# Ledger of designs, part 225: miniprotein binders against q9h3h3

Target 1, 235 residues: q9h3h3
Amino acid sequence: EDGFTAEHLAAEAMAADMDPWLVFDARTTPATELDAWLAKYPPSQVTRYGDPGSPNSEPVGWIAVYGQGYSPNSGDVQGLQAAWEALQTSGRPITPGTLRQLAITHHVLSGKWLMHLAPGFKLDHAWAGIARAVVEGQLQVAKVSPRAKEGGRQVICVYTDDFTDRLGVLEADSAIRAAGIKCLLTYKPDVYTYLGIYRANRWHLCPTLYESRFQLGGSARGSRVLDRANNVELT

## First folded at step 18 (miniprotein)

Design hN32
Fold by ESMFold2-Fast, scan of step 18:
Structure hN32 (fold): chain B 235 residues (1-235), chain A 82 residues (1-82)
Amino acid sequence: as target 1 above (235 residues)
Amino acid sequence: SETIEVTVTEETSPEEVAEEIVKALEEGAEKVRLTAYGREAIERALEAIIIVAKRLGYRIVVTIEKRTEDGKTKTIYTISLE
């Protein structure tokens, strides 16, 4: 669906990041409290802008779970954005390799596996599985979008520390599958999000690096992971 | 070095926060830290920052951080002179 410009998508993302989040922080909260928290804040019922009939009366940008070892490091996003402006002005070629180097230079290395699900039981069940995996230490951090006023799909984001660490990205996929998730997953580095690079951008960059599809067969249950940049199957 | 802490709520006047920021910086504070819980508080904190920079003409550096406290996030704006 090509209904939005990159600027519109960036503005929506910024608004959600600025609005308050509901957080289960395993660094300070006992794991025994997770089930009650998940029951109190199912993502299919938490509303983006607040509603007296929902669990929240005020706006919620994201619902998040932080693992015990989670140490947020967004890198030098300001330096990244300044370097991006300079690159666009310089006339130098803009390629996936150039973006990767910019991200490394400014330590903006995080990335995420994304899954899009319709509001309802399947979304809430998937989120509960992911949240438990985070609290149990199989994943580092995850968030899920609240329900938009217009409806539509909600997104679960499962983060990894370094998108250049292919093994770490694949290990996160395995943990997501072990949590019972069977839907399509796509992996996007945060550098693309910070620079407002979405589908149909003028540089013809694909912001999705990996794609994971559930597969049952052979000697093991798991997933098939495709490297979208090189069009090569990794598993 | 002194950091002045200011809590911004949905009831807080942006003009009063702007005056508080300016007074603290003029009296030698290294930083002024605004803590906002919720959308209305965030909007008021941003309006105060705009008043300081645009209407009052101060050259300031603003850093934005989101922190978690008691299961909810709070937005922190740290303001210093350029």
Scores: ipSAE 0.012, ipTM 0.426, lowest interface PAE 9.0, mean pLDDT 84

Design hN33
Fold by ESMFold2-Fast, scan of step 18:
Structure hN33 (fold): chain B 235 residues (1-235), chain A 82 residues (1-82)
Amino acid sequence: as target 1 above (235 residues)
Amino acid sequence: SETIEVTVTEETSPEEVAEEIVKALEEGAEKVRLTAYGREAIERALEAIIIVAKRLGYRIKVTIEKRTEDGKTKTIYTISLE
């Protein structure tokens, strides 16, 4: 959330990645099983640390759905981290373009559309729509955070393979809208997450590349997408 | 707060009714009321409710009422968030 430091958010992200995940994997599980899985693990009720009365008895870092064609590729994260340290000591400006080049060089290309929703029926409904789109092949992969001990909004992350592929990013936005999602979406490349680019970062970078707003009677795609780095409307 | 009225017939699509229910609730309607007469209409109304509750994951409260009107017994489902 916006109330935490970048260091705190990075530590929480690492802990979540290391803890167990609840996964619906469409590569090995029939699509007909999805509805039962969603009913068993609604994200508004799954707790981060396995609180009494929740569906989980142990910590859960993420609830995820993998599409039929999903193939994970994390890139060279170790090389990225080393290059990042070198960049910080080089005296070169740290800009969106510089980070983009760093990501390309190390093949850390994935990114994600983010939506933040309060725990409740709207979150569970949005997740169900996204999960169905993933299983039906309109999206590649998605995950949602469990309910935090401290409270606050939960996040749904919808991934794309390559944040530098603008058409692919826009196509994912369109698929999210087609799934019935109408809330604000922002797009963040995973390189920013790995390097700790959150709100109020020390380099004064915008933590997201794109913003999508739903519009009634708007564009043919059902949303207005802004490229924040270039200040250009794409739809 | 608004109550949205929907008549379900033997020709009504359960998926379309489910979308109507979800849209109404997300736009702030307090209640959605489905009225059905006859077995086929009742089955379609129930299928729509199942889509909303199980496939779309909504936490809903459903109340069932039967009314006799002009010698015919209608089944009314009132849906709200809970």
Scores: ipSAE 0.000, ipTM 0.051, lowest interface PAE 29.2, mean pLDDT 80

Design hN34
Fold by ESMFold2-Fast, scan of step 18:
Structure hN34 (fold): chain B 235 residues (1-235), chain A 82 residues (1-82)
Amino acid sequence: as target 1 above (235 residues)
Amino acid sequence: SETIEVTVTEETSPEEVAEEIVKALEEGAEKVRLTAYGREAIERALEAIIIVAKRLGYRISVTIEKRTEDGKTKTIYTISLE
């Protein structure tokens, strides 16, 4: 009730990663089965810890869709964690630039566009649009959180291979917008997730690198993308 | 398009309010409105805004409004990403 903590958010993320996932894998499943799968597992109805009245009786950490060309590469996470511990004990400053260098050195390059939506039709509709874009090859991979016990917003994560590849990050933003998404998007590199950098982190770092706002007629891409760390517009 | 309303009192933790602001903005709220009655509440609201802008590094726009309802004056801070 008092003060900041990011520890709880990190623990919740670890638990979700360890629990079973519901996956539509376009590498092994025909695209024609997607609509039935989406109808069976709408994210507004799938419960985090299972409920006999929901689509799942057992815990579900994430609901995910893998694209046909998806090839996971998490990099050297163990080397990243060891280097992070060394950095913290060294007394060197912890900055976005230092974290970027650790990520590059250990090949932990993936990142994700995040959108937060309340449980309901709009969430399920947005997820269906994203899932179709993944299966059709416009995006590589995406996941959505299941419904929490007392509600609260759910998150859709749309991944890119390399957060340092600005063109790739911007192309994913365009594909999300083309799928009909108009809400605020923020971009977070997975290195921040592995190192426990969330909203209330002890290093006081902004937990996201990029921000995208829908702006019809304001840009050729339909959105304005800002690099938060450098305060530079990318569009 | 969603605005999140937060009431700040003389007992409200500035750190807690700062976390609420950041959470709401990251979850897609267009605006967060802090309503404060009295000097101590106003000071706590301002402390929360400073935490968000200076310690957490968010680039925010803050609009200040005074409103009178039923003979009482309140201060409203409307926070959005710039």
Scores: ipSAE 0.000, ipTM 0.125, lowest interface PAE 23.6, mean pLDDT 80

Design hN35
Fold by ESMFold2-Fast, scan of step 18:
Structure hN35 (fold): chain B 235 residues (1-235), chain A 82 residues (1-82)
Amino acid sequence: as target 1 above (235 residues)
Amino acid sequence: SETIEVTVTEETSPEEVAEEIVKALEEGAEKVRLTAYGKEAIERALEAIIIVAKRLGYRITVTIEKRTEDGKTKTIYTISLE
C-alpha cells in the first residue's frame, strides 16, 4: 500500500515536470509586465490538461516565476540515485542524517516551502504575492500547480538553493510571511522528492524537514518554525 | 559520439525516437539528449521514453531541463543507462 501511493505521486510529479510550463522569467522580462501576466494566468483558472474555456487550451504542468538571479542547479541526481540503491542494499540505517550526507556528496541541495490552498481568490492572491516577492528579489524561484480535473487543493512551491543553510530557509519563510501568507507551510528538500520520500514512504521517514506556523503580532518574527527531525523550535 | 542529439517535433514518431535512443546507447553513447518544444513534441518524447523503459525493458536515468523561451519552456531530456 505505501509503495503504491509513493509510486503514484512520483508518476504524477514526473508528468507535471515534463509537460509545458507557463513561466514569467524576470531574467528576460521587465517587472512591469508581471501584473498583466498574473491576470492572464491565475492558477485557480489554468487547467492541468487544457480546456477551451480556461486560459490554456494545452496541458500545463506548472506555472512558474523565475527571479533575476535564478540559476538552475539540480546537482548530480544520477550519482545520488546510484548511492541510494547502494545504501538500501548495504543494510546501513536509512535516516535523515544519512540522506543529508548523500545530498551533500552529490550536490543535490535545493529544497522548497510547500503550501496547499483550495482553488479560488485566496490561492490567486497568495500566488500573486509570492510572484512579486520573487520578481523583487526576496525569493529566488516559485511555482504553483494548475487546477486538476478532479478539483482539490493546489500547491505553491517556494524554492531555496540549499536546504542545509538554515538561515536561508528561515529567510524564505520570513519573505513568504511578509507576502501575507498565513497558512501552514512545510519544507521538503528536493533529495526527498528524487528518492520518492512522500507521506507513505517505505522507510517511514517524515517527508518534510521543517514546519512553519503563522504567529499573530507581538515581538516575534511572525512565525514559529519547527525542526521536525530534532523536534526543536528554531524561532 | 559521447552525446547524441535528437530533436522531437509534433510530427516525430515515438517508436522511431525509442529506436534511436536504444541504438545510440547500445553503440556506446554515454547520453542521448531529446529536445522538445510544445505540447505534442513533449508528448511524443515522453512516449518514446516510456517505450524504452517499459516495452523494451531498459533501465535508464532521465534528467529533465527546462529553458525559457518567450514565456514558455523548452524541455530537454537527457537519457543514460543506469
Scores: ipSAE 0.000, ipTM 0.139, lowest interface PAE 20.4, mean pLDDT 79

Design hN36
Fold by ESMFold2-Fast, scan of step 18:
Structure hN36 (fold): chain B 235 residues (1-235), chain A 82 residues (1-82)
Amino acid sequence: as target 1 above (235 residues)
Amino acid sequence: SETIEVTVTEETSPEEVAEEIVKALEEGAEKVRLTAYGPRAIERALEAIIIVAKRLGYRITVTIEKRTEDGKTKTIYTISLE
């Protein structure tokens, strides 16, 4: 039964990507409409499977904001998966460097800063700050999970185009901090997600590349970023 | 706030406990509480926490308390993401 419960939770997570999304798309919608949209769809109140008493009567997988310059590029995920299967069969060492090279070869370069917050005012306030930063051009795209029936924290994901571009990843962290976010942030490349390397794995790979903590005073940056792969402080 | 309860014994695999902790935290649990009785169980719980700290890339907060129940002094580790 433990196995069945784990399978059920995994299936529900996959279903979120397939269910409808609530999207504010700054490429086609005036920025002046953002505040009304945020008031209509606060993530603490939007329910995963719909409820007549919530803003949504139908299921919602994600709540997203697309920036004016957002151009989706998932790369060659099919080629990545085939190359990963070949790598596993080859008996060659599986390392962070090998995965990085596979991601580059197949153009699967996106990654995301993650923050987990309890449902409530602080979550809604954080999401509003991130959404405004996206619409104003300081960030490119972001999404937040709806409220699950099982409870627990909700997640805000802030995407960058290229996880191998350290400066770009750090610039996104700075923009998140400038938006007023003070909680813990972790950065994960999407290549790990597509290959199912997101928790305990047999290769002992850490799917989290960076960790960011808010720091008061002393620096204009406002955060300390650690490179988890090399255990080195970058800021 | 959701707390996931895990009992750690002297036979419990630290890797399996670490996997449960990682899964719970990645899926949004606010806390994971490990209960251990005896030196071997305590060692296995600590080893699991160390695995989680390295693997997750998150900084975790661990609070430790002892509780005596039915003449047994148990050690409780409460793990949260902060």
Scores: ipSAE 0.000, ipTM 0.160, lowest interface PAE 18.5, mean pLDDT 81

Design hN37
Fold by ESMFold2-Fast, scan of step 18:
Structure hN37 (fold): chain B 235 residues (1-235), chain A 82 residues (1-82)
Amino acid sequence: as target 1 above (235 residues)
Amino acid sequence: SETIEVTVTEETSPEEVAEEIVKALEEGAEKVRLTAYGREAVERALEAIIIVAKRLGYRITVTIEKRTEDGKTKTIYTISLE
């Protein structure tokens, strides 16, 4: 456990989204500039609020890379939030199915694979691999958290368009593995992030839908992906 | 590396050892080997293994070897994913 409440984690996430982002946008920037950008903004050195000696003098919420084909669609987040408040007030059961229905109704379908790494060379190397995969078209979009004032692990988020599209979620996992990533991955729909569903949530919901573990054993190489909600292996 | 070695003492935090085990396995280590000297260290190693089993969410295999060398007993736990 990280020692913080779900409300604290939600507040931190909102603040990061509202603060400026450092973005490499492959839709408008040549791929040849990526290596220089990665060298200028290694996530282990970029600080959340801007510190002496860091690459940034101002707060940075996220460091992101957008792929050439990336087309953002966040859906109706305001409508989702209003419906969520109504649901909580109604006393009706809050389940994965209910949240899935709200997400579909309000077109809030994006989700992300998460990996948590300590600040340092391995984080910067993993981020560089993911960023190259995004710019080369194997992934659509990704972001990484800056170094927190308190310290601790940083998170890399690799997004997919539709968390209900299981094949698309698995395709993104394959692309992450092909980029050389071997650490544990968990998949979280953005609807859970917008509604503040974290590990210590009052609804007793599993905060992630899938987890992926790297495996080279057996006749087929790849990762093992588990559907956590249904306790079913997908690969 | 294939195997990561960790020494556990009577002063080692179980949470710290658990974090080292998870980190090593997440980074692709085949095995993590804990060496514990004495009863307190053995207890701390076991507590760390229990934390890892819950945090990982998957089953782990733990093999246990106990050796006495020059009058002192050490316990070796070898941890791997099933």
Scores: ipSAE 0.000, ipTM 0.079, lowest interface PAE 25.7, mean pLDDT 79

Design hN38
Fold by ESMFold2-Fast, scan of step 18:
Structure hN38 (fold): chain B 235 residues (1-235), chain A 82 residues (1-82)
Amino acid sequence: as target 1 above (235 residues)
Amino acid sequence: SETIEVTVTEETSPEEVAEEIVKALEEGAEKVRLTAYGREALERALEAIIIVAKRLGYRITVTIEKRTEDGKTKTIYTISLE
């Protein structure tokens, strides 16, 4: 009766992470091969569950580009979960600051800039720009969702390794803007996902930590970045 | 007045409207009023509300009002935190 359930959305997200990924890995593949790879796998044409008429016949969960320095680290998620349960039973205020402290203590620091675009040329062009920035070393790692059978917007995720490193988050935003991206960007730390903040947000926490808007008319960095949790402008 | 007005069309992204709703409410707006004209715009406004309530987990109250202007039906959703 509710339409969308958190359980169904979580199952779809988990399935995408578990299904095969199409990866350009700059640690092992020459940068000169990127343009051919991008032409072979435009995200507007790669289908989520495979189709003989698309570039893939088998399911694809994500299309990703790994930079030369990419080294995945998820931190201590089990320790984070235990500390979260303790915090909830303590009666202490649950604020962005307390979640930040839990994330730091347990080294669950990764986060991502997200952009949502309709399938088509603009999505493919945006992804190509992001992928080139990753291979050239201006960004660390990025992924884009394949086209769902039902249709709808696709998401490009550009990861940073530490959401508490404000300079690193802003540098990633600048690199995205330098790649020609002008749409709204929102930044989400992975700690919020592990703690279920988006689904069980009884504390009225903003699920988006940072927001970037393309700045018309004069900013040298090309964007204005806002810390939405504290309502403070960073640029 | 602490009410933020948002117009939703058949071209409007539900995800972008959901972000506008959350931003306005977190910045202290008492209400966010979505005005949708026509069937496709109504579906996009409703999807944005579902994103805010179900995917993002906000506890919100939604009031729905229909108005007929110049023979056409317009739907207004007024959103506030519970």
Scores: ipSAE 0.000, ipTM 0.084, lowest interface PAE 23.9, mean pLDDT 79

Design hN39
Fold by OpenDDE base, second read of step 19:
Structure hN39 (fold): chain B 235 residues (1-235), chain A 82 residues (1-82)
Amino acid sequence: as target 1 above (235 residues)
Amino acid sequence: SETIEVTVTEETSPEEVAEEIVKALEEGAEKVRLTAYGREAMERALEAIIIVAKRLGYRITVTIEKRTEDGKTKTIYTISLE
């Protein structure tokens, strides 16, 4: 993909974070209202810019569900960035281990499972399953992108508190699979997003730490999780 | 390190903002801070940065920050444009 396309996508993603979110907060809203909320705001119909006839009249950046235990903590992102700039200037080698250490040092430990789905029933169904899992406390927080004007795939992000906690990452995968989701999942730490580590970056860093593939007859988890950095199966 | 601030409004075109950024950099600014109020202004700011990156042909680091209600600044994203 043309570097310009990646930059545009980054700009659009950033603009989306600045737009209002449609949020179901389980901390303040009864779980019994979730089904009505999901029916009102199906992700395949919620439009990015509030198109005529969409459930939303105003622009929406994300649709999100917050669990009871959700506490937003982004760590020291400014300190992380400063350290990253200094590291780049130093000319020292940059490895996945370097990024992990930076993340730990600055307490920027959140990460997310990502799934990309075409707009439609399958997306809405997947989102409903995830939203329920969040409200039921199996997951902490999730968000889904609204429908773009040009169409294309929508992304569901399911967060974990610590990308260095392999067990927590695997538990989230299990919860996603238990929600009936069978598509490919990739896990990306937020530190990689904050530092602008994208596909085909100059440091040859893989922004995806884990990959989960659904398996019908396999482990109790219903998936195979690959550590992409070490090329080792964790399940 | 001198930081130059550029305010982006709904009335400012991305091209005009880009020109101001380039001017600031040519004047020796190490950092240029774009302050955008609202979504539309932010989008224009981002477009301006892309224009600048293309014009200058060298690596630009872009830090996107959100000002919180308490007046604190939170970094949202950092991107490198080449």
Scores: ipSAE 0.017, ipTM 0.366, lowest interface PAE 6.8, mean pLDDT 83
Fold by ESMFold2-Fast, scan of step 18:
Structure hN39 (fold): chain B 235 residues (1-235), chain A 82 residues (1-82)
Amino acid sequence: as target 1 above (235 residues)
Amino acid sequence: SETIEVTVTEETSPEEVAEEIVKALEEGAEKVRLTAYGREAMERALEAIIIVAKRLGYRITVTIEKRTEDGKTKTIYTISLE
């Protein structure tokens, strides 16, 4: 019930990553052009495979915004995958701790806050807020999925450089809340994505490390964040 | 009951602070406040809190406040038992 679903999700993610991306790159494009770009490519209207009548005529895997200081480091993904195969063969328990150590050893440290929204105004508005926060320097990088052929919710991913930097993860959450986002957020390290750790994985790992819920009443943080692995709630 | 106040610096041992917190909570302290100046101290305080949660074996709730005092910004983590 686990391996087949994880394999399917990994294949889908790989296909999206391989297809062309629509990118607003603040390293080379003036911030003043962002509003026009967002109006041209609202994620509720951009289709995954370039359907007639959409803004895109060709497949789009992701719509992304890169901040001015963005310097991507994927780490040693090949070494990570080789070490993962060795770990599975070794008989050692596969736990959040062993995956964390694998990620650190191979410098695969990035992670992301995820939010899932139905196609429409709310999604487009949330994406615009996130994109502006990235261009203004409060967040580093974000992307949003295009509209799927079969419909369903779309995902906004807001990246941090290092999932082991707990303060950086919490600062990103605060910046997302400051951008006006009120929906549920979950945080997933990219090592879990590379290794196919999704819902119903065979190791019974929770696929996310943090969960953030909007806090009513105007808290200074704007949210309640649960550290799932360590069972600590931060408000 | 009492409130325990702990200052965390970039040289503070998270394990030692965690031991102090666990002892205080088990002895009936209502609140424990960790005050950290600077990013390294903030991370060490958070690590101590995580050690506490693992040792207690149940969920703990921590409030986070940032305050500026005498030109210095400090972060206060407050653990409260209900």
Scores: ipSAE 0.541, ipTM 0.839, lowest interface PAE 1.7, mean pLDDT 86

Design hN4
Fold by ESMFold2-Fast, scan of step 18:
Structure hN4 (fold): chain B 235 residues (1-235), chain A 82 residues (1-82)
Amino acid sequence: as target 1 above (235 residues)
Amino acid sequence: SETIEVTVTEETSPEEVAEEIVKALEEGAEKVRLTAYGREAIERALEAIIIVAKRLGYRITVTIEKRTEDGKTKTILTISLE
């Protein structure tokens, strides 16, 4: 049963990726239209499968905002998957360092800051702040999950191009805090998502690289960032 | 050099799409591009591709990508002989 949840979460993530997304694309849409778009598609009301009374008439996998400079680059995911299969078969220890090397070798470098919020006003307000930061150029791209039929928390993902670029990861955290976000943030490289590294994974790896906590007065940045894998404070 | 465009929906017959793909490729089209909206449409497109691979008896290359149009994503599956 170890890994059952990881397989299920990977299947759900794939389904969401394949289903249509609602996108505000700042590369082709004027910034002045953002507020109307946010009012039309609040994430607390957009349902995963187009339930009656929701603003969507069909399934929505993600609600996303693309910045003016957004240029998607997923790397060599096929090569990553083949190398991962070989690694698991080899009997070699699976560690954060080994996964980092696989990601670098196959150019699968993107990662994301995650925040989990209950459906409601606070989620919609947080998403609006993030979306404005993306459109204004402080962040590159972000997405938020729609409301699931059974309820539960929704997730906002704020992406960076390179999880090995610590300064870039920390700059994204600062921009999120500047947008008024005060909840707990965790940072996860997309390689972990592709390989099914979630909580309670069979390799007992920490599923995130960094954790950010809001601290007023303790940090000039408005947050304290911890390296989860090494248990070292960075700010 | 010709690319043939086909739209696939959740109501589209995989066999009908497969016949259209086979005809296009056998008549010299370089690529056949399937545009699918939603998971059921993507499943129909994939079923059509499997039929094409079996009917032609040759290896095909399929490229899958997501594109944004009018604030919504769509999945594009591009098929070529290789």
Scores: ipSAE 0.000, ipTM 0.358, lowest interface PAE 12.0, mean pLDDT 82

Design hN40
Fold by OpenDDE base, second read of step 19:
Structure hN40 (fold): chain B 235 residues (1-235), chain A 82 residues (1-82)
Amino acid sequence: as target 1 above (235 residues)
Amino acid sequence: SETIEVTVTEETSPEEVAEEIVKALEEGAEKVRLTAYGREAFERALEAIIIVAKRLGYRITVTIEKRTEDGKTKTIYTISLE
């Protein structure tokens, strides 16, 4: 996949972040309204640009659900970027440990479980399960991409507050699995996004820290979580 | 490090913005800051950056920041274009 495609996808993702979000905020909206909201704005039908006949008349960047405990804190992303520029200029080796330390130092600790699903019932069902888990307090915040014109896969992002907290990451995986989601999950720290660490980067850094595979009849969590950096199974 | 600021409006074409960016870089700017007000201007800015990346043929790092109502800037994404 041409580096240009990754850049285009990143630019599109960024443009999406600038567009209005369809948000269900459990802090201000009764949980009893969630089902009506999900029915009104199924992700497979919400269009990126507000196409005629879509539930949205205006462009939508993301559909999101905020839990009661959700507090938006992104840390010192500017300081992180400055330190990253300085590190690159220094010629020092860049490792996953280096990025972890930068993230800790600048308090940029958020990360997300990612799942990619084709538009349709399975996506909408998965999203409904995640949205309920967020409203019920099992998850903090989640978002899903709207339907693109090209009909590509939509992404659901389920956030955790600290990618260095393995227990928190694993608890989120468990909550996602409890919501009935069986697809492959990948976990990506936001620091990797902020620093432009994509697949096939020049430092050979894996942007995915964890991978979760659903397992029937296995561990109490119903998944196997692999630490990609260390190639170690955590479950 | 001299940062050159370019304002992108809804009336400014991506090509015009790209030319301004290239000019700024040719004049020795280490950083070019694009300020876009509104969605359309932002999209144009992104298109302009893509045009620039294709023209220059060397690595460009793009940092996207959102200005909050309190005047703080929050970095949203960093992209490296080669």
Scores: ipSAE 0.020, ipTM 0.452, lowest interface PAE 4.4, mean pLDDT 84
Fold by ESMFold2-Fast, scan of step 18:
Structure hN40 (fold): chain B 235 residues (1-235), chain A 82 residues (1-82)
Amino acid sequence: as target 1 above (235 residues)
Amino acid sequence: SETIEVTVTEETSPEEVAEEIVKALEEGAEKVRLTAYGREAFERALEAIIIVAKRLGYRITVTIEKRTEDGKTKTIYTISLE
């Protein structure tokens, strides 16, 4: 596909990150205030650019909940980007392993489980479950997109500190399932986002490392997780 | 049918465990069960499983059971060619 679509998606993502966020921060706000906050700001009603008829009159980029132990660390993104440019010039093979090594070297380790849901009660209920899990300490941090003017699905992102910590990634999946989530989940390291690597890139890299599907009546973890690159399914 | 038991610790070589698993399966074992105590041993066991999958060249399915014993997480991985 043309670079125009990739530029459009990147510009939209950058705008959302730069616009104000609605945050429930459990480090400074009592957990008892969460239910009122969730009722005030249901994701299906919060609009991306503001509307007098919605909970917000001003633009909102993301709606987020920070856990009590949340300590953000984005690593050395500038060093990562410089090393990525050098790698491309070097003629060295560009593989998932090479990218993983760059991420480790520059401590750009965060990643996220993603779920996409249509605006409505099910989205708001799913977000409430995730938010409670964050405030209760089963998850560290999460965010959800506001409703776009044109409609379409909204995304819930549930972050883990370190995509190379496979146990941590799996524990987050289990906590999401314990919160009552049954939809498809995909896991993506933030390193791919910082380097602008999306689907159909020239290096044939898949930004999605794991895919989680709800397993009815069989899994002790509540799901089956496919490690795509390594071809291992965990039940 | 024969089940081979392997204990994985924080000092265990994932490559050596992978060789042991591959050899057991080639010699007709129906199951290989890995037992790991704690987070580091869990990671090494999973790394060995990934090496096995790459060497076999096809998807493997692993059943993971977690238990808490004396405040430590015990993770049991069962690899089966059933």
Scores: ipSAE 0.401, ipTM 0.772, lowest interface PAE 2.3, mean pLDDT 85

